# Ledger of designs, part 22: VHH binders against F-box protein SKIP19 (SKIP19)

Target 1, 302 residues: F-box protein SKIP19 (SKIP19), of Arabidopsis thaliana (Mouse-ear cress) (q9m0u9)
Amino acid sequence: MASSSSPPAAMEVGESTNWTELPPELTSAILHRLGAIEILENAQKVCRSWRRVCKDPSMWRKIDMHNLGDLDDMDYNLEIMCRHAVDRSQGGLVDIGIWYFGTVDLLNYIAHRSSNLRSLRLIRCSQITDDGFVEAVVKLPLEELELSYCSFSVESLRVVGQCCLNMKTLKLNKHPQKENDDDALAIAETMPKLRHLQLCGNGLSDTGLNAILDNCSNLEHLDLRRCFNVNLVGDLQKRCFESVKVVRHPNDSIHDIDIGSSEDEDPYDFSDIDLMSGDDDFEGYYDFSGASDFSDYDQFDF
Short names: E, the ipSAE of ESMFold2; O, the ipSAE of OpenDDE; V2, 0.75 times the mean of E and O plus 0.25 times the DockQ between their complexes.

## First folded at step 6 (VHH; framework vhh_5j56_2)

Design t6 (from r86 with D28T T34I; at its last look DockQ between E and O 0.05; V2 from the best seeds 0.00; counts 0 for: pae E 6.0 > 2, placed apart)
Fold by OpenDDE, look of step 6:
Structure t6 (fold): chain B 302 residues (1-302), chain A 124 residues (1-124)
Amino acid sequence: as target 1 above (302 residues)
Amino acid sequence: QVQLVESGGGLVQPGGSLRLSCVASGFTFSSYDIYAIGWFRQAPGKEREGLSSISGSSGGSTSYSDSVKGRFTISRDNAKNTVYLQMNSLKPEDTAVYYCAADWGSEYEDYDYWGQGTQVTVSS
């Protein structure tokens, strides 16, 4: 009795969703979740429709140049790429994040071409000088600033605070520091409109924290994770929790802080896609009948 | 700033030859920086016409329009960050402003940067 080994079930080639036929609005919504590098290196090369979307200046209002910091192993120049992304925005850039590769020249380029920039994030940018940073940033109407694991002076921070009068969000993340209230005092002195403050690893003490609480009356979110020189107990604790809606404690977990080095962050963590489960029955039968002939992809039609 | 600068244009007799140069600054012709460099021309009262392109890839694939095929040759020098258009057997109909353009990361003809152009006049 020859046991007829049933041929392995043909994996039902699931109906390959033709992503190239999506409406431009939906394509745009999807592509907005990609970093600038991914858009330029991959997404815009998929098809003509995606290319068109990727060329739209609205796609470049926000630029995130997230990368893993392996700059020497990359086949492309991130600074050149970033400049191109800025050019794509056609002056409409409002938010930019730069990881590792930031330079004074790049900042000046951004500042010159993006006069309405509201948010600047610099993560582990060690090549930017204090003077170059200040010169570029004081020209910008920043409301949000992140300086994470950078080496800027307190004076640079102070000057930026004095010039950027509408600062609402500051992220100043560092490796754990010794007791030092300089940053806290500079913030208290120059940034009274702050609503969100993240000071991960800052060396501020109770004195520095009190100064911030005294002068930043609009503070809604305060992140003190890894601030080990703050003794958040008793009256200070009470004051902090009465004044600020959300407070992260020095000993709270930092796993949710994007520090650029975590090998484990799946760049495709779609976990924050709040799929609004809204049941709205949009029955609209879009007749997708237009079989656009994909034959034209290969030739430069001059 | 990304710039393309054309040069080498001028007056030439019918049947003559010219070599145009396009020098890029602010980016390189590496396989990963740009997809292609193209040459275009615009004659007075006519629309801009694509003539030739060379890919940024290491293989340097080239393409030509029918109007210039067999007469024009596109080439590049990566060390000089320059693309050339060798134009042979020039005709009066080739009289135009010639432009260099760069396409960033797309296999589709949609050039992101343009030069100012160089005048080529073919006349007896």
Scores: ipSAE 0.292, ipTM 0.715, lowest interface PAE 2.6, mean pLDDT 84
Fold by ESMFold2, look of step 6:
Structure t6 (fold): chain B 302 residues (1-302), chain A 124 residues (1-124)
Amino acid sequence: as target 1 above (302 residues)
Amino acid sequence: QVQLVESGGGLVQPGGSLRLSCVASGFTFSSYDIYAIGWFRQAPGKEREGLSSISGSSGGSTSYSDSVKGRFTISRDNAKNTVYLQMNSLKPEDTAVYYCAADWGSEYEDYDYWGQGTQVTVSS
């Protein structure tokens, strides 16, 4: 049963004179810049006007669930939050990123409700089985896929390439691997429309790279950072620079690899990276007794 | 199915204390559609009145009516999906049925879902 009377106005939690006074255009602009966590935990609870904007399906066409991976120490459940955000999209979800908490059940939830999903990013999601991943992804019209620091098989990658015929962007980032061309060959075999490829830490050799260049003739951006089995010199270097607009070298700086949202907004900006490579200061190198800077960049909360 | 169930009511002497509990099923109090959770009371033949509320945000901001401020405390335990009302310094005028309610921020009412209530009686 519902009460016919409301509590006193002083008991309203989200009431604030400043927030109800903002011009509507400024309110919408502020809210579009916020991530899903900030909207659901805070912004939608400021006042009822903001709550109405935060419930608009247009707010949920892109969902970024970036977090620090401290799942057990949070006051909220990210999987439940993500399902709620997907529901708010009302089938209009185009782009979703999931860090750490991804499960087969969540992926199926997304796939069943988001028939127009073009971009899926899974970062550090270790609980998703190959079968569960494939089952969900083959239902989706993906054009962009990121699998960073996950444990999927090359067979799963092949099935995705065979079923997602318009794949244009692939990011497949790993901790540095020993020589293995399996991923590169699967990409070459199944993803001929690829325009952007990031393979940080991949084990591919010059053989694998040539296979990619042979078959991915539309490639515009190729990122080979930490691909230490590729020797990008001579004929191979010439081939890369003649075929693709932007090439990142195996020993280039990796400071931006751990920031998934920055790649979506500014993929061709090298200004921050160039400054790092020009530093000739040896002070940090003298203290290399037990720490690795690159391993720390791969984890936010580890 | 959304349900709220209050418990912890009973008979108490003036100046005494009680703690009411409200357990939710079919949704969580930390749900991102919840704007606020509140406690209300109603004595026979009287208008239902609001006592306290707690925000659905993770910060859990609280508000109190003047009649209970300083005596009643609202709190939340998300792991148990429970909201509490700690009632101290009880007076005979606090005798009423106490209700838990959840506010989803609808256009028509501030609170959309209600429990069945629990009786609190302060003997005089």
Scores: ipSAE 0.041, ipTM 0.464, lowest interface PAE 6.0, mean pLDDT 78
ESMFold2 (binder alone), look of step 6: mean pLDDT 80; pTM 0.820

## First folded at step 8 (VHH)

Design u1 (from r9 with D28T; framework vhh_nb_b201; at its last look DockQ between E and O 0.66; V2 from the best seeds 0.00; counts 0 for: pae E 9.2 > 2)
Fold by ESMFold2, look of step 8:
Structure u1 (fold): chain B 302 residues (1-302), chain A 119 residues (1-119)
Amino acid sequence: as target 1 above (302 residues)
Amino acid sequence: QVQLQESGGGLVQAGGSLRLSCAASGFTFDYYAMGWYRQAPGKEREFVATISSGGSTYYADSVKGRFTISRDNAKNTVYLQMNSLKPEDTAVYYCAADWGSEYEDYDYWGQGTQVTVSS
């Protein structure tokens, strides 16, 4: 995992190598791979050279607040750490990801201080109201938005699309839903510039998918994993392949999606594979579909 | 915008007392460690005292028993009560704020207030 990886080096790392004497450029490259928590709690305390790099506003253009959601077991307040990281950016923040601890007050703090924010990712942030989210987002020039396992209304999504006119990436991941095209129709109506769309677990049907394809003509990547109300075969599959470079199918593997280990149960219940039914025999296989890139590398996921 | 503004410096005779204040704004004061540092002409800046967000205090050996750091979170202010002042306490005193409890390289610094102790 990225959080536990040793820093890579261009040369063999020997036991006598003193990492504290590295040039600032190499130190910065190493530290950019760390999340904000690791920087604030550990990396900035290594030596004066590292601390000086960690205080440079350029280190804070992208803030990753990834954590395991065990807030009750830690001796520090992640919201306050996040505010400190935002302060270090000195208005230069472009990209921020927040897992679990996000609040309306934190979003307002970020929005007020980060007028150039282009990417906002909220994962499992159940404390943020629809009104609070909308008020923060309308202030921001967002091009990328992730709302994973959060409880935002379709009305909030529609307002985002209406106010953030350059939305290019949307990840709207949920536990598998009953058939409902509301999200898909809101996306089709308000986000014509989308290039990347991830809807894991969405309730959309073939109707909603066709609406997206009709209106999002720039779409390059479409992820429909766990969208069990879409029958991606025949003419619809052909339409997707002709319009979109990369398509992930409803029954494709989800092991590269962060499902959160802090929950007491598996949110997807992988014990029963739906692949044994006869109607799944042609789900992701079609003789002209071509090879999909199933790489575990995804430039928008960690 | 973060601001730390010191006040209360001045000229005092040896054995006298002064109380320094540092008013803070632009960050959530309660969650930061606050500290006092000083710099005499021609010398490096040196640690004087710090108070954690939880109220724990630490002092340089040279000031223990004579100086007291305190904070008033309602007023976003940290104080340094300086008693039994000596000529070697003459310096510019700086207020500082930081996320950690480290005694150097604080994130935010004030512009300083002069303390002069005459013999």
Scores: ipSAE 0.011, ipTM 0.414, lowest interface PAE 9.2, mean pLDDT 78
Fold by OpenDDE, look of step 8:
Structure u1 (fold): chain B 302 residues (1-302), chain A 119 residues (1-119)
Amino acid sequence: as target 1 above (302 residues)
Amino acid sequence: QVQLQESGGGLVQAGGSLRLSCAASGFTFDYYAMGWYRQAPGKEREFVATISSGGSTYYADSVKGRFTISRDNAKNTVYLQMNSLKPEDTAVYYCAADWGSEYEDYDYWGQGTQVTVSS
């Protein structure tokens, strides 16, 4: 009696979830993760239901204009696109991130249209002048500020600190700098309510760090990665770790920091060369001995 | 808040003229295409005219040669000059703003202004 093993049940072709029929709340949650550019250029064009969700002002309370910085190769103007995103927020914008393409005019427009903006992130925005930056930002009730790989003066930072009295988060990321405590001192002087401070690549010394620790008593998170002028040893180290809940060390990995273009990868970050010392002695002697004698290609006369 | 406010509607005799205005606020007017739509009682909303951000114009066949759409960016205003009006032009006229989507749905709409053409 041969037991006929019944063929394995055909995997029920899982009901292809019609993504166009999802509840608006769920669609909104999904689309919000795409960034503003992807929403405007692609997602809103998928179907009517998605477009409806994309037009809801609540979708635009947070705007992230993340891009790769290839501005000349884009078929669309990011500044105009960003203005449109701001318009869709209908004054409800509270958080905005701008990558590469930031201008004084755009910043002024944002400041004018978004009086309740709490978070501003400028990454590699080289076209914004100090005066234009200050003029726009001092009008805003900012609690979070990121100025990553920008060229703003320390005076601009100081003025912003003096005007934005509720600053809780500052990210001031730079390429590694020579010893300079100007930023640290400006922060210590003007931003006593800071809870989160990221100073990747800053030139601050022990003096600058001490000034920050003396004046920023609410500091919970301090990121000193690539701050190579800080000697975080002995008493200073002890003070830092006793005062701050989370401290990132100058030599810690920066892989989790979004720095935009790969070109700024320090070619010398040899840290992840896992020297797999695997001693595997693959002695495989490929004896390429066979010198076959291709002698005879004859003199065809024609 | 985005606002589109239509004005200039009213009662006119057949063969007469009206000029509609739509004042826009709360968005970057210069970068939007602006349009006019109309809806007659018991009918669907229909396209009338559009003007791009660059000033290119397009008209429905029913109004071509009679209506002219224009814009004044300095005033954030779009206009619809309506000449040689006919009773069939009677409708609520709506102003609309569009970012330039491939979809027929404009981003923003006004409340409309009534145009009535009497015979």
Scores: ipSAE 0.526, ipTM 0.814, lowest interface PAE 1.0, mean pLDDT 86
ESMFold2 (binder alone), look of step 8: mean pLDDT 84; pTM 0.854

Design u2 (from r9 with D28T S53E; framework vhh_nb_b201; at its last look DockQ between E and O 0.35; V2 from the best seeds 0.00; counts 0 for: pae E 6.9 > 2)
Fold by OpenDDE, look of step 8:
Structure u2 (fold): chain B 302 residues (1-302), chain A 119 residues (1-119)
Amino acid sequence: as target 1 above (302 residues)
Amino acid sequence: QVQLQESGGGLVQAGGSLRLSCAASGFTFDYYAMGWYRQAPGKEREFVATISEGGSTYYADSVKGRFTISRDNAKNTVYLQMNSLKPEDTAVYYCAADWGSEYEDYDYWGQGTQVTVSS
């Protein structure tokens, strides 16, 4: 009785989902996960249905202009692109992230066009002056602010805190600094409603940390990664953990922080090479002894 | 909010002239190509003229030599000078703004202004 092994069921070539025929709501949900640059440069050019979705103002309530900082190598102007994205929001913009290319003119434009902006993220925006930053931002009802790897003064931070009274989230990430409590004191003085504070690489000391803990009673998340001037031990440690639900320590990993292409990442931070000291003694003596005598190749005359 | 407001339409005799204006607001006018389209009753919307950000102009064959598109960035306004008008130019004229589209559809459209050319 030969058991006829039934041939494996032909994998039904799954009906290639025509992505261009998806309901607009689903398309919107998918495209919303793309950055603004990807939407404008690629997604809106796929088909008419996608383009229609990309033109909907609801798609532009949140704008993320994430890029790699290679501004000179781009075939498009990111400032112009960002202005266009803001225009598409029709005043409904509530969250914007700008990477590298931020200017005073762009910030002023955003502030003028987006009076309900709640979240502003500036990452590595070196072209924005303190005065220009303050002038634009104090007009906005910000609840979230990120100033990562920017060169704004502590005075600018203080003024923003004094004007943006509902600040709930602050990200102030820097390269590791020398001991300096100026930022911490400015935060403690002006931002008592903070729930989330990220100070990666900040120069604050125990004094600065205590000031924050004294004045930011609603703090739920505190990120002190790379804050090497903080000695989080003893009473201070206890106080921190009693007051704050989630604390990231100075020596915790920063792999989840998008720091952009810092040229200054010392390629040699070999620290996470788990040298698995696998002692495996592979003694395998490949005795390549066989010196065979390729003597003979003859004199051909031509 | 983005707005394109057309004006200057009306009734004109054949051979006459009109100048349409489109006032733009709510976007960075200087970075957009501006265009004019028209739609006659029972017909599809058709291209009339466009002017790029840099001031380059293009015209439909039906209006070449008769119509001139121009822009004033200081006023956020695009114009369409229409000369030697013909009855077949009768249509609703629409202003449009375009930001680098590969498609023929513009990003923003006005409500239109009626142009009627009598024989």
Scores: ipSAE 0.538, ipTM 0.822, lowest interface PAE 0.9, mean pLDDT 87
Fold by ESMFold2, look of step 8:
Structure u2 (fold): chain B 302 residues (1-302), chain A 119 residues (1-119)
Amino acid sequence: as target 1 above (302 residues)
Amino acid sequence: QVQLQESGGGLVQAGGSLRLSCAASGFTFDYYAMGWYRQAPGKEREFVATISEGGSTYYADSVKGRFTISRDNAKNTVYLQMNSLKPEDTAVYYCAADWGSEYEDYDYWGQGTQVTVSS
């Protein structure tokens, strides 16, 4: 993200539009679609009306720090920018996503300032130790966790499941792994309230899948893409499809999933699913981690 | 927790000098623009001076030539050297920090320090 001179409104074609005269509620709706980097570097600088909206703590209940991982090429430090975004939430942060630059110190900063954090997403954060991760996360009332392309041990996952008793959504994505049921068994043992589970590239076998189905009786969505040690036939196939509303099988398309940095597509290409339907039904539109969890944000006490 | 703590205010005779300090903590000081504002009794808060993260300065016309803003990144401190003080400079002086680099709507504010200039 270079020298932020482009306002988000420039993405809408129409020279007759005066962005400084938009109703505040429409301005807020536009700005909620932006990531934190775009807001801090560009959107808040457009005009006074946009800056006032961008200063409102309600804009920072969800922080998206998505980036391309080219940290040394940037004019700014994303970790410090993330801390500033957390400060703007004034303790109201409920959902944060961090790509690449996450550290134990940043995670502790977030945990100490965001006692109501329900959703944490860590993607390609290789600097966070197992001990640092669990120490920070066990203090949080997490209901959603994503660990994609990170190096956490199975024991760390088990401890998190033991301490975060209301885990409802787990995304644990990896490059395809050799057969290993350790993750599946830890999930089955410690996360019985799961409704949404994504295990792209996991090494689990039919044994691990049966353990999950045995113990996660509330499971509604199960994503097994690139789980090449699972054979969904016979009794297991029948059991899986009868117990779970939405199932993605090992060989399903992964166009909408972020695969390692060397295989990344342009971020713009990733947005071509769901948005083409033109429907804003938050309760039932996202089949993965978001539908029921996101509907609760407007119910928080002020 | 972000904190901006002003010091160096007090009572001074007209024509005198004061040096205000603002110690910052809880954020990485080097990335922020810093500023000074003041509020006289019964008046709205007004801009005094700002210094960017790179050291560029800007002053209100009413203080240009008399006040100097500076920063010491090693001490996480911004200063306001106030010379040739006038009774009209009497106000509560506030330190401010901002990521957005604009001189209005600063993100963080200090508690203020009273400067009183007697005739």
Scores: ipSAE 0.026, ipTM 0.543, lowest interface PAE 6.9, mean pLDDT 79
ESMFold2 (binder alone), look of step 8: mean pLDDT 84; pTM 0.850

Design u3 (from r9 with D28T S53Y; framework vhh_nb_b201; at its last look DockQ between E and O 0.48; V2 from the best seeds 0.00; counts 0 for: pae E 7.1 > 2, grease 26.2 > 24.2)
Fold by ESMFold2, look of step 8:
Structure u3 (fold): chain B 302 residues (1-302), chain A 119 residues (1-119)
Amino acid sequence: as target 1 above (302 residues)
Amino acid sequence: QVQLQESGGGLVQAGGSLRLSCAASGFTFDYYAMGWYRQAPGKEREFVATISYGGSTYYADSVKGRFTISRDNAKNTVYLQMNSLKPEDTAVYYCAADWGSEYEDYDYWGQGTQVTVSS
């Protein structure tokens, strides 16, 4: 006799649950945990009750377009899928994240239809020009911005800070850069209300970090992972730990940073910059040895 | 702003013909399935015809051989050519668009156009 699955153990009644019988509130709770692609391609097709929940504008206040960037996953329908998700929000969109497929046209579509957008995340979106990005962003009341592994100029960053006066969270992640304080100085000049700042791989020096600490007095979280031109010692170390509640150090583990996992992009591959060579395990004991010294820094209070 | 605007309805004698048009705006027409539905007074809305974004067509049994759905992606317009009309074809005809057509709950609907077929 053929069997497609192992018999469940006794007392596993939950596995017999008919998903079409779930109360709408429980269905909504389950579906809130899915990304937009999963909802549009799969969840909304399960049954009529799930489709009704998936079409409710409240399900689309946050849109997560995370994908793997594989050529087979990126086709013509991802951008149109995103536009459809934005339409379902009916102007109530507050938070959107876009990986790989973002374009100027898509940004303009979002900006024109989402006047209350507070959080924009662009990850590995290489086709968006500086001018197109700036034009879209000046229309938006952003409080949170992520630009990870995108190639935007410092001038674009400065315009964002000048136009989005309530910026509280900035994630500006790059492959490790050679020394350059331009980003840090632009942030210090234009974003004094920041509470959370992530600069993974930024080229800032101690000079840039001091400028940030001078001008971002509300900073609560500062992430300096892979900022290899910063040396947190002496007065700078003391300033940083006294002013900021949570600090991630240049050599801390990066396991929780969204770096992408495509076949030709290794989390530790820095071919454009190549500031870290020969070590495939960034969380190795040698590269992480600095983390064991954090308790000693707490003793240098003056 | 998404809009579907039907036109071409009216009064026609049994055995006659009408062509309905539905002009679409505010979304990328080429990637959507388009359909026609109708609702007679006192009845449920019923399926008439659909056309996929790839051009495949499907018809209700009651209209097969008499009605033809077509689309012009350059003009963002879907058409319903209705031939050999019968009094039972009398209804308000609605244009609809959907990302997927697995269920009859389409994402976008027009306001409808009246078709009245006299005996």
Scores: ipSAE 0.012, ipTM 0.503, lowest interface PAE 7.1, mean pLDDT 79
Fold by OpenDDE, look of step 8:
Structure u3 (fold): chain B 302 residues (1-302), chain A 119 residues (1-119)
Amino acid sequence: as target 1 above (302 residues)
Amino acid sequence: QVQLQESGGGLVQAGGSLRLSCAASGFTFDYYAMGWYRQAPGKEREFVATISYGGSTYYADSVKGRFTISRDNAKNTVYLQMNSLKPEDTAVYYCAADWGSEYEDYDYWGQGTQVTVSS
C-alpha cells in the first residue's frame, strides 16, 4: 500500500494587494506613520489616490519633520517644506516635531498658523534665539514641550512655564552637565502639573530633585538617565519611588532615546566596555621559525 | 484656512483687455507657484499660465503673447493681464497655488471669476 504523499499545497500566490486601491481611511492610517518629509517627497507622488489622502488636512494634525541633520546635502529646504506641511493642516495642527532646521521665523509662522498647538518638540535647533523662542511659545496652549539638545536659557524655560500653565509633559534632554540645579528649580517653580518629566543628561543634584518632588505632585514618570549629579540613595530614593510610578535611573540605558546624530555619542562613554578582566594568560608561543628559502628567481633570458 | 479670491472678471468686447487678480491667504504665498486655469462651458478645465516662486513664467500656446502673469508677494496677489481678448477666451478663470508636484494637480483653488468676451 504505497502511501501517496500528496504534493505540498502550492502556496497560493497571495493576491498582490493593490496598495493604490485601498480605502482612504486605511491609506491615511498607513501614511500617517511616515514622517512629513517622506509624505511630501515620496508618498504623495505614488498615485492620485495617495496624493488625495496626503492633501487632507487631517493628515497634518501631527507633523514630524524628523531628519538626519544633513541639511547641506538635501535637495530641498526643510523650512519651506515644514511651512507647507503647516499650511496643509489648515490650522488643525496640534503636534509638531522639528529636527535641526528650526528658525525663529518658522516658529513664529507655526505659532501664528496653529493657535491650538498642544505639543512642540524642538530637537537640536540651534538657530532659534531665546527671545524668538519665548515670543512664539508663550502664545501657544502647550501641554507638551520637548527641548532636546537645544541651547535655550533657564530664563526662557521659566517664562514658558509661567505662561503654559497646563504643561503635563516636559522633555529637556542635554549632554551630561556639571552640577546645576537651575533647570530643576525653574521646573519646580513653574510647572506643578507635570506628569511626565525627562531630564536626560541634566546637571540637577539631590537639591534640584527634591525641589521637583516637592512641587510636582502629579509626576508619574521621571527620567533621570545620565543625571550623574543625582545620588538616588536612601531617603531620596525612597521618596522618589513612593511619589513617582516610573523612575529611570541615572545609569539606565539610553538606547530608546532618539538623540538624532550618533556622532554626538561622547566617544568617552566607555561605560559599556565590559572590561571583561578575563585574566586568560594566553601565553601563545608564536614560533617564528619558518624562515624558508627565497631561492629560485629564474633568469628570464630576453 | 487657505483662501484664493479671484476678481477682475467681467464683460469685454473682442480686442479688449482685462486684468484678473487673485488674493491669497492662509499659506506661505512666497514659496508657492501660482497659476491660472480656465473652463469654458461644456469643456474641460485648461491651463492658462503659471509663475513660479522664483518668477519664472509659462503660458499655454493659446494665450502666449497676449496674456501676462505676474505676482506681488508683498500683497500676496497674483495677476493675469489679458490683452487682445477673443470670444474663445470666454470662460471661468480659476486661480491656483502649487507648492510643487509632479502631478498637474494644484494644492489650492479659487472659486473662479467669469470672463465673457463678446464678438
Scores: ipSAE 0.571, ipTM 0.833, lowest interface PAE 0.8, mean pLDDT 87
ESMFold2 (binder alone), look of step 8: mean pLDDT 83; pTM 0.844

